# VHH binders against Flagellar brake protein YcgR (ycgR), part 238

Target 1, 263 residues: Flagellar brake protein YcgR (ycgR), of Thauera aminoaromatica (c4kar8)
Amino acid sequence: MAELSTPSPASPAPLDGGRGDELEKFTLRGARQILQLLQDLITHRGLITAHTGGGHSFMTAVLKVDEERGRVVLDPSPDPQANRRALAAPRLTCVTQLDGIRIQFPLVGLGEGQDKGRPALFAPLPAEMLRLQRREFYRLQVPLAHELSCLLKAEDLARKPVEVSARVIDIGAGGVAVVVPTGAAEFVIGGTLPACRLALPDGEPIELDLEVRNLNRQTQRNGTEQLRVGLRFAALPRAADTRIQRYIFKTERALNAKARGGL
Below, E stands for the ipSAE of ESMFold2; O stands for the ipSAE of OpenDDE; V2 stands for 0.75 times the mean of E and O plus 0.25 times the DockQ between their complexes.

## First folded at step 22 (VHH)

Design RC23 (from MC4 with S57T; framework vhh_7n9e_1; at its last look DockQ between E and O 0.42; V2 from the best seeds 0.64)
Fold by ESMFold2, look of step 22:
Structure RC23 (fold): chain B 263 residues (1-263), chain A 119 residues (1-119)
Amino acid sequence: as target 1 above (263 residues)
Amino acid sequence: DVQLVESGGGLVQAGGSLRLSCAASGFTFSSYAMYWGRQAPGKGREWVSGISSGGGTTAYASSVKGRFTISRDNAKNTLYLQMNNLKPEDTALYYCAKQDYEWGYFQYWGQGTQVTVSS
């Protein structure tokens, strides 16, 4: 399963136009699942940013869900212009958060009406909702002093093989995130990097195959551009898994002890 | 304004071939990894293939590996998908997609091109 770094939605990357097959694993399409997630948003009083297009958005909330009529009821904006834009839009892209997990869903066919004598917006239940988890597993932030690195077997812009020593910034049971200087190598989502070598402080480097899951360009504090590469372990030998888990738990223990320092 | 225009779809018998094209404009095509995805009836979109900005690195979904070939012509701002030995399960609306380095994944911009494979 993908470790997805999902930023806030921006035009022109809407829900229905910016997903790949890894996001499909987090797409809820079952009526029961959709109703339960909407009910959770109601119960937790989740505030929703509704994007109407053209860089416009407004804050709303799900007031109720009506399974029998197949519709959702939204709180209208106090700004009449925002409501007018929402009603004129072919779709709303709704973005919210529940327990730190990003929730995204489209609403189409938005209408105006009343709910218990109060103005409200209505739409058919969405046919899909994304529940975009940043991480499926705990990810340890690797202390800089540990200097964890992963040797990647990749290609440069001239289509020649290159080996890149990439700094590991986080590590978990299912993969790592690394950083490399911009332009050091070319990557493609879905690509497999065979025979990479993960250097843990304890013992010989681990040889493993990695799969590219996401690619972000980042600017460091000093203005230097780098590429963050999210990588999944393709097949991990038992001994390697044990070493990784041991590293994670030992390091977490050490970090917690320093955080409590004066107890 | 980013534009991706897919073409080359059609109706083909099982075992046949099609070549899809994706004309790109509104961005520096040679600076971005590019992808093909597809959406079968009643299903979500799925990743099919990807190619690096220089064309030297390619990747394929296991269901199409060995049958489909992704390529690009950076001088013509065009992405291609050669599809051979087509099967009925390849029937889908095919989209090309551009890497988004801010979001960290790829995104679809066009209307897609329909591929229908009959038995």
Scores: ipSAE 0.607, ipTM 0.887, lowest interface PAE 1.3, mean pLDDT 82
Fold by OpenDDE, look of step 22:
Structure RC23 (fold): chain B 263 residues (1-263), chain A 119 residues (1-119)
Amino acid sequence: as target 1 above (263 residues)
Amino acid sequence: DVQLVESGGGLVQAGGSLRLSCAASGFTFSSYAMYWGRQAPGKGREWVSGISSGGGTTAYASSVKGRFTISRDNAKNTLYLQMNNLKPEDTALYYCAKQDYEWGYFQYWGQGTQVTVSS
């Protein structure tokens, strides 16, 4: 009787993110870290959207972490059908946020039971949790008065080259975030924008290659939708790096001086 | 609710070709950039390719550049990945992902399709 080695439940695939290398930085795999984060979710009564696949989801919450049994206790849906779907799903994708940070984690091996006489869902502790901290690369918020801009060389829907003047909203050593009108150009994460021009106040624009790292839609107060594009400096000349650093430093100093009542 | 259903995977010999499909529903497909990722056994998920909402801009991982082609049919709400000159190292579970414009990244919603390349 060959013991059919039950295939080790395939580690739940990472749920979302950017490039694999970046996602890894935001992925918690340590048991203690995972437990802490789950506990934080409990403490803050964080609502979780649990995706069961097939376009279905339900709202839940972590009720308890059972460290002894290595399981998490979830609040079942008031919808019995949702619970059935959850139990039938090979994997739940749980999505929530805490303090503005997106948290995502898979649950595999969901079961139903009772916790203290109340219906509950149970799952083994997640092997990993994604905590998408906005890389607080210290990005200098660009003062509006500086009017930093970046000329983006992109393509439109018809694959025609277009130049889009984008306002720089933040800048760091590794890149810039810009805002463009929705529909001004086509963007995709991982895409390269060659020969762009970053305009700094202190001289001629810097020519550089940019890589799209994130894409956010933002609605302005006036109701206008804009696209925020996070861009990495793909190839930054040394001289350009120096200029950028100088600008950041100078601006920070000025802002700090102003904050201290000196201006 | 967002649904992504991958298909087209299978067993192929090295040098062979496959075409993956991802059927999308539950959102305005034409308004979102779409992506392919993959996860090889014992490895983390890696980004493979991306395509803009209109299909005008594409991006590829260095490992697949020149071999893979991402495309989309917005009328059919379908994302494609043409994979040519497949290598054993391309063996992975391939996932379709939707751009998340709220958080700025992309989300995998499907179960994936298995691609196995034999030497």
Scores: ipSAE 0.814, ipTM 0.941, lowest interface PAE 0.5, mean pLDDT 87
ESMFold2 (binder alone), look of step 22: mean pLDDT 85; pTM 0.858

Design RC24 (from MC4 with A33V; framework vhh_7n9e_1; at its last look DockQ between E and O 0.18; V2 from the best seeds 0.00; counts 0 for: pae E 2.6 > 2, placed apart)
Fold by OpenDDE, look of step 22:
Structure RC24 (fold): chain B 263 residues (1-263), chain A 119 residues (1-119)
Amino acid sequence: as target 1 above (263 residues)
Amino acid sequence: DVQLVESGGGLVQAGGSLRLSCAASGFTFSSYVMYWGRQAPGKGREWVSGISSGGGSTAYASSVKGRFTISRDNAKNTLYLQMNNLKPEDTALYYCAKQDYEWGYFQYWGQGTQVTVSS
């Protein structure tokens, strides 16, 4: 009876910080972290949308974490068909939010049973949980009066080079967020925008390469849809970095002074 | 509901080629940036490639650049990944992902397709 040594879960290879996959930075793989997050979901009675594939989903909740057995207990659907689909699915994709943070995790090996005499679904603990925290990187919200802009060199739908003047809405040491009209250019996370020009109030535009890090659609109050593009400084010259930092510092100081009843 | 169904995986020898497909439904495919990711055994999920909604912009991980080509057919609601010069290190479960414009990232909805590259 050869004890099949359950291969020790190989330590997740260090997230090769490869271009574009910030998703991995938000992926929890630590057992304690996963357990804590699941417990938080229980505590907050977070509703979970469980996707079973085929365009089907059902609402569930984490009822319990069984640490001893290494499993999570889920609330079954009131729809027997949904439960059948769930059990037949090779993988559930669970999506929820907690405190405004999106949480996504896979469950594999779903089974049915009873928990305290009530029907329940069981799955092994997820190996990973995605917790999308909005980068709390301190980004200065750019005052509208400053009219910061970034000239983006991108491509259109036909792969024709286009230049798009984008308003900078926030800026930090690591990058900028800009808004562009929907359809103004084609963007993809991980894509590079070379030789862009960031206009600061204090002088000539800064030429820099930008990497697309996130893409959000925003609807303005007037009903107009815009694309918010999060951009990382891919190669920032030292002089440019200094200028950006100076701008941020100066602006923050001014904003704080204003908030204190100064100007 | 969003559905992504990956296909085209299989066993290939090193140096071989595969073409993956991802059939999309439940959303306006042509309006979304799409991505490929992969997960090798015992490793985390890795971003592989991305393509803009119209196909006018593409991005690749350094590990696959020059070997893989992402494309899309919006009329068919299908995403493709042409994989050439496959290497054993490309062995992974490959996932199709849709841009999440609410959160700014992308989500994997499919079950994936297994690619195995033998030495």
Scores: ipSAE 0.748, ipTM 0.913, lowest interface PAE 0.6, mean pLDDT 87
Fold by ESMFold2, look of step 22:
Structure RC24 (fold): chain B 263 residues (1-263), chain A 119 residues (1-119)
Amino acid sequence: as target 1 above (263 residues)
Amino acid sequence: DVQLVESGGGLVQAGGSLRLSCAASGFTFSSYVMYWGRQAPGKGREWVSGISSGGGSTAYASSVKGRFTISRDNAKNTLYLQMNNLKPEDTALYYCAKQDYEWGYFQYWGQGTQVTVSS
């Protein structure tokens, strides 16, 4: 009997929405590296957001690694509907942090069962894991009370110019991360947003060009979806650099003083 | 069903040119940011270029900037990559991809088109 040709399925997407030429140096593909990273997540009891598709996600954790069977064991959701979505999904996209480093990996072939008499979810070990530690410099987490913003000059979904006020969530010597409502503007990874305005507390906004480095959807605790945009400073004038460094230094000092009980 | 069909690859000598095409169906092509990516033998996936939904903004990996030009024809639902001054290091399977904000992924949907550059 002749073998019938089968249409090839779509190729897998990269784990992060960033540029592929930048992400490959952060991608772990070795079996031993993957096992060690999963073990680190277990050891630190890392809480994982598992995305199941259709805008749905649930919180989980890696409970153990079964090396003999090449599988990970996950904590099921207390919501049975979330578990059903996870089992029906062709892929879970797992996102977490370890020591401030973003970890992302796919799980395919999820199944359910029991571990030591308790319900559990099982999946083969991922073929790759992203450990995204690409920042060379410290990034200050911006206190919410500061309400730092960056005015982005972009295009909306109707291809018209739009200015979007984006809240700055972290800032460092090389760039910022901001959040905007999903659908507020269109962003091209690798693209430049010219003449954006970064508002710091100590003066007039800084005008600068920003390069889009990564895009990720984020779900707030209240269920609101936002787009996290990682932005690199292009061609930063010295005066602007000085103001940014001063803001970081003063804010860090203030946060450290609060950590010491207000000394 | 999103479908992306790449074509235009082939064997070419270093310094030569190729134009890749990506025929899109199953979605409103003109509403999406589109990308080209590639995977060289023994290497991971690499982003190559991106273009806004209207075509007004483009971006390129540093390794191809100045040599490759991304473009789109929204009336024909087709994405293009003009590749000039090809180098052996450009040898790869080339994919087009649709941006999808829902999952923070570039979704490569086709089988790709092979580009092989001889020295």
Scores: ipSAE 0.341, ipTM 0.785, lowest interface PAE 2.6, mean pLDDT 81
ESMFold2 (binder alone), look of step 22: mean pLDDT 84; pTM 0.853

Design RC25 (from MC4 with T58E; framework vhh_7n9e_1; at its last look DockQ between E and O 0.39; V2 from the best seeds 0.00; counts 0 for: pae E 4.4 > 2)
Fold by OpenDDE, look of step 22:
Structure RC25 (fold): chain B 263 residues (1-263), chain A 119 residues (1-119)
Amino acid sequence: as target 1 above (263 residues)
Amino acid sequence: DVQLVESGGGLVQAGGSLRLSCAASGFTFSSYAMYWGRQAPGKGREWVSGISSGGGSEAYASSVKGRFTISRDNAKNTLYLQMNNLKPEDTALYYCAKQDYEWGYFQYWGQGTQVTVSS
């Protein structure tokens, strides 16, 4: 009876920070962090969508964290079929949100049992939890009056080069968020947009390479769909960085002055 | 409900090739960028490749660039990953992921397909 040494869940190696994968930055692997986050979910009674595969999911909640046994206790579905699917699934993908932050974590090795005389699902603690924090990089919301734009060099559906003039909605030291009409070009996370031009109010456009880091569809109040593209500065010349920083600083100062009733 | 089913994995020798498929259902496939990720034993998940909704834009991790090709057939709701010149370091569970335009990132929904590259 060879004791199959359950391979110690090797701490997932940090995602090689390759192009586009900020997921690692948002992935919690620390035991304390995971426990804390799970506890937060309990405290806030966060509803979790548990995906069992095959297009099936059920609503659950973390009821308890058993640190001693290294397991999480989940609320079973009122649907016995959903529970059967969950138990049969090699992996559950749990999705929730807390304080506007999306949380995703896998559960493997789901079992059923009782907690305090009530039916419950049990799983080992997740090895990782994805907490998609919107880059708290301080991004300056660009005043509409500044009309910052970025000329994006992208490709269309036919892989033909297209230029898209995009409004910059926020800017930070690390990148910009822009809005483009839906269908204006093809975007993918990790994609590079070379030789783009960022127009600042203080001079000539800055030529720079951009990397797509985020893609959001937004519906405007008028019903028009837009694509918000989060872009990272892939290679920012020092001079350009200085200009961007100057702009941010100047704008922030102006906004603050206005907020104080000075203008 | 979103469903992604990966297939095409297997055991191959170094230098060999595999073609992975991801069958998508439960959403308008042609409206979403799609991605491949992988998780090697004892390692974290890594992004491998991405393709835009229409297939007009592609992206690759540096580790697979020039060897892997992502493609899609929107009529078949299928995502593909052609993997050539496979290396032992490519051994991983490969996942298909869907763009999430609400949160701006992508989510893995599939169970994955195992790729094992022997020396």
Scores: ipSAE 0.837, ipTM 0.953, lowest interface PAE 0.5, mean pLDDT 88
Fold by ESMFold2, look of step 22:
Structure RC25 (fold): chain B 263 residues (1-263), chain A 119 residues (1-119)
Amino acid sequence: as target 1 above (263 residues)
Amino acid sequence: DVQLVESGGGLVQAGGSLRLSCAASGFTFSSYAMYWGRQAPGKGREWVSGISSGGGSEAYASSVKGRFTISRDNAKNTLYLQMNNLKPEDTALYYCAKQDYEWGYFQYWGQGTQVTVSS
């Protein structure tokens, strides 16, 4: 045999709903990058959801990395059944966030043992980690007083055209995030919403095509269920880009001035 | 429990066609948008295509648009991917996925089906 191989193919793992040609830039494969990201999770005490398959999961954390043995050390579940499922699973799909950025990595070869006399779970370091910073640019959180809105031209569940006025909650050069009532329209990740209209404080609304990037359930203070929709500008004319950048810079200046004047 | 079973992969020459199937069970198939993704050897997984719950809206990655067609048969709880004019770059393990609102993305449940395109 010319080469030896120990790894089995990894089980399927969740993907962010972005386009495939973009996911490669979010994949970390360097050993130092992986170790640094795992150390960041330890430092920030990041809670990890470990999916064992069949709709089962448990909460864990990376307790430390054992660089000499090339292993991660995980916190076991207080539920013995969850630990048994994890040890029996062909892999764990670990999902977490760090400063709002989704982190995902598989762990294969999970074992049980002890770390300094305390029960722990062990696995080899992952060969790659997905760090899904989907936003191309930093996003301004839109002040409520600005009442920025975006008129979405979408389809309802019966495939009939609908127009939904959505509140813009953040905006950057590459896109917006909006909230809509649950059930107001159906969105397909990767789908395009043509001829939407983004209303900025001054001037005519900007007509643009939006591409759906992600969808999250969200509950408001009053208990109302909403859907947070992440949208990318599919084709952004230069004039529209300029108007959006101006809005962002003006608003950031105003927020910074208020913070300084309030201190 | 959600179950998705991919099939229809195989070895094909460049320029050929394949039709992938995804048999769904354990949930109300007609209530969810569905997706195809793929993973080439040594690479991260790539979103390929998506389709709305009723089939009225379709989305495609730029690398496959015009060559691949997603479809669904809600009476048979089956998702399809018609793949035409296949290229060696399409070689990958193909997965189907159900929309999941908790994580802001969709999740894969199956083992996938291997597509290998000879140049």
Scores: ipSAE 0.257, ipTM 0.738, lowest interface PAE 4.4, mean pLDDT 80
ESMFold2 (binder alone), look of step 22: mean pLDDT 84; pTM 0.851

Design RC26 (from MC4 with E102S; framework vhh_7n9e_1; at its last look DockQ between E and O 0.33; V2 from the best seeds 0.00; counts 0 for: pae E 3.4 > 2, grease 25.6 > 24.2)
Fold by ESMFold2, look of step 22:
Structure RC26 (fold): chain B 263 residues (1-263), chain A 119 residues (1-119)
Amino acid sequence: as target 1 above (263 residues)
Amino acid sequence: DVQLVESGGGLVQAGGSLRLSCAASGFTFSSYAMYWGRQAPGKGREWVSGISSGGGSTAYASSVKGRFTISRDNAKNTLYLQMNNLKPEDTALYYCAKQDYSWGYFQYWGQGTQVTVSS
């Protein structure tokens, strides 16, 4: 059979930087499911990061769902430039979290108008929403004060071994998410980082192999770029698993006590 | 604009081999990790393999490890997938993709090249 030689149109990509087959089973396309998830975001007053492209984003929220008109109503940014970028963008990629579960959805056809006499942004209901329930257990957001780190044994851009100390931003039974400076090392989704070291407060670092699951670059408010790297624990020994679960349990209990002790 | 043009697909008997190519243009090819993915009829898109920007690191889905080899020629802006010992379950539309860190989650994909493995 002859090779095809035609220009390719823009093809859809996974909403997450992870592998596409893993994402499809978390994709909601039923209208009732989508409406229910949007209502949950409204009820929990979920803060949404709306990405407009070029590394730009703004904070928003779903104010209401107008089922009769088939549209969602968003809170505009107080920054007029952010609103102009949003209206000019071919689509917004909305990212939020609900009960520790990452929620992502695209909005296309964004327009401006008023809701109850106040400025608002409008879009048709999304045709799909990604509800990334990749773990059964709650993923702990690691307090900055803990300064949890993971020493990654990776390669730099010159193909030479490097050790990169990465801050752990969340941790669960099956893996961690870390942040590194952009350019500190190169990561390939699906690649294995052998002999990394996860530093927990209660003993010597845990030596383990990590698999790269997803990569996400974000621009901080000061314009500095960092790379979020999602990592899965390979074959984790029971002793290491026990230490990780103990850390999660104790930290969750401490955070809950702090929230209540601040009456 | 980013353009990725896959070629080299076709009909092959089980146990046979094919080599896929992906011609890249519109970006600095040597600066990006590249990937192959595939989509079988009625299934979602499946990641197959990845390779670092300089070619030093590779990764494979467990279903193809040991049978497929990803490579790249940065001088020719071309990505390759050598597929050996093909099985009927490898039948799919194969896409190459460029790593994309902007907007966090999106990757660019080509139109794809069809691989059909008989028997």
Scores: ipSAE 0.323, ipTM 0.769, lowest interface PAE 3.4, mean pLDDT 80
Fold by OpenDDE, look of step 22:
Order: sequence, then C-alpha cells, then structure tokens
Structure RC26 (fold): chain B 263 residues (1-263), chain A 119 residues (1-119)
Amino acid sequence: as target 1 above (263 residues)
Amino acid sequence: DVQLVESGGGLVQAGGSLRLSCAASGFTFSSYAMYWGRQAPGKGREWVSGISSGGGSTAYASSVKGRFTISRDNAKNTLYLQMNNLKPEDTALYYCAKQDYSWGYFQYWGQGTQVTVSS
C-alpha cells in the first residue's frame, strides 16, 4: 500500500518565473517577527480578507495578540454564515496589506469565543507569514473619496467584449488593483486587457493596456462577492506615467498632512 | 482534496504536435481559472498558459504564443493544451495548476506529464 504522499501543497509558482525558492525569502517564520507583524497590523487597523475556501471570504481584523496563550484574536464577520464557514474551514487564509506590502498568513484551528465580552474568533498564532515585498513599486491606497475608476475592456463567458467599470483600490507606478463584481468579466493571470481607461481626478482618462497579475476573490461585509484584480501597466505612455506619479505624490502628501493633524 | 492529473505527454519530433490533458477533481472546476506550467531539466517552473474559468480569456507565454492553445471542457472537468510545432526547447515536465483566489497565484500542481521533443 504505497502511501500516496499527498503532494505537499506546491507553493504558488509566481508567474514571473520566480523560483519557488523566492517565496521562502519572503516568508517569516520567526516567532518575534510574526508577533511584530501582527502587532503592526493591529496598530494600523489593517483590514484583512479571510478566505475560508470555496471562493468565500470575509473581512476581519486582528484585534489582539495573546502571547500568553499563543493565539490571535480576530474580529468576527457581521455575517453569521461567514463565521460558520470560517469555523468549519480547515484553514483560514488571511490576506492583507501593510505599507503597500502584501501580507498573507494561514490560520488553523479557528474557534469562537468572547474577548472582553465581545464575540471574537480565536486561532493559534500562525507558524508563518508571507510578506511579499516583490512589488517593485510602492502602491498608494486610494482614498475612497477620490473615486478612482478603471474601465476594463474584457470578455465575458461567451467571449463577447464587455466593458467593466472597476474601482481602483490601490495604484502605483507599475499598476493598479481594482475591484469588480464577480462574474462581470473573465480574467486570467497573464491575460492582457487592451485599451482600458484609467480615470484620475486631474483630467481625462488615461488609455492604457493592462496585464492581469493577480486575482483574488473577496466577500464584502455585506455579503457581496467581489473580485480584486491586480493589473500591471503593460504599456504606459510617458505622459500618463507622469500623471500617475503626480497623483500618487500629491495624494500621499495630502494623506500625510492629514495624519499629522494638518487639516 | 484537489486533484490534478496530467496526461498526453510523450516523445515527439521537432515540428510535431501533442495534446495534453489535465483531469481535475475535488473542486468546482468551472469556477476556477486554470493554468499550464512546465519545468525543463535544470530550470525552474515557468508559466506556459492560462484560461479563465469560463474559457473566455486566455493567456500565453511569449515562447509558446501562436503554437500552443489552451482550452477547457467544464462539463468534463478537463483542461487541455494543444501543442503544435513543438521545439526541442519545449522539452519539459508539464503541469496543470488551479487558480488560487486567495493568493492570486497558481496552486495544486499535479504530478506532471513529460514532453520530450527530439531534434
């Protein structure tokens, strides 16, 4: 009876031909590092997308790190069904971003309880956290008030051209992340979306080609499923690059000023 | 458990054709983008092609564009790669991969199927 060695979940091969070994470079396994990163997430009130499997996710946050008990405390979903899914899942995959760096970590052994009289989810501390620094470019989280959008030219299930207006959630010199309704269009990593239009607040939309680099399904607090699409600028005119850079700089400056109490 | 089983590999002469298949199970196949990758001897894994969940969007590595065609049959839970005009440099172990919508990357590589192109 040859024990079919369950193929170790092959580390996601980065599209960029990065050696699977590169992922290890970005993996934190040190207890102190993990604790620090979790504390940073708490400090920054970082929203976390918790994936429960089957394409389901919910928004959460790390509320507390209990070092004594070796556990993390998460904010439960307002959706009881999402919490049930989370508790039933053998593994929770948590995804977030801190300072433009994608952070991912698994949680196993999720339980429910109360923290200071409030409902909470509990899990043992993650054994590892992935901090993907590979983003060559700093990505600005787009303020909700700016309402940046990108008109995506894609195809539907029937291979018919469709235009999807997508909200831009982050932007950098190298690309944008957008959110679209699930099923709005067909996406594949490595796919090209030609002649898209990025709307910036400072003028006419920028026409550009986009390459799909990442696809993440997310369930909003309201239960709506969305697809987060990471897009690379495949061909960016110099003038457009300048505009994007200007926007990023201006926005960052404004955000920093606000954070310093400068209204 | 997610299972991917690749088949259809073999020995072919340069200029020949092969059709790879990947049988998928353990998940809703039609809900996931699927991908082909390959690993040549002494090289890392490289992305070859991708297809969206419904098949409405496809992507190809520059090295295989115009020669390879990715397709899927959602009713059969099967992914395909038609490889035409094969070259010695296409010699590799070919893997099927499932989209991970948590990471936004590929997961669950099968055992692979060997493609050998002889000059």
Scores: ipSAE 0.790, ipTM 0.930, lowest interface PAE 0.5, mean pLDDT 87
ESMFold2 (binder alone), look of step 22: mean pLDDT 85; pTM 0.855

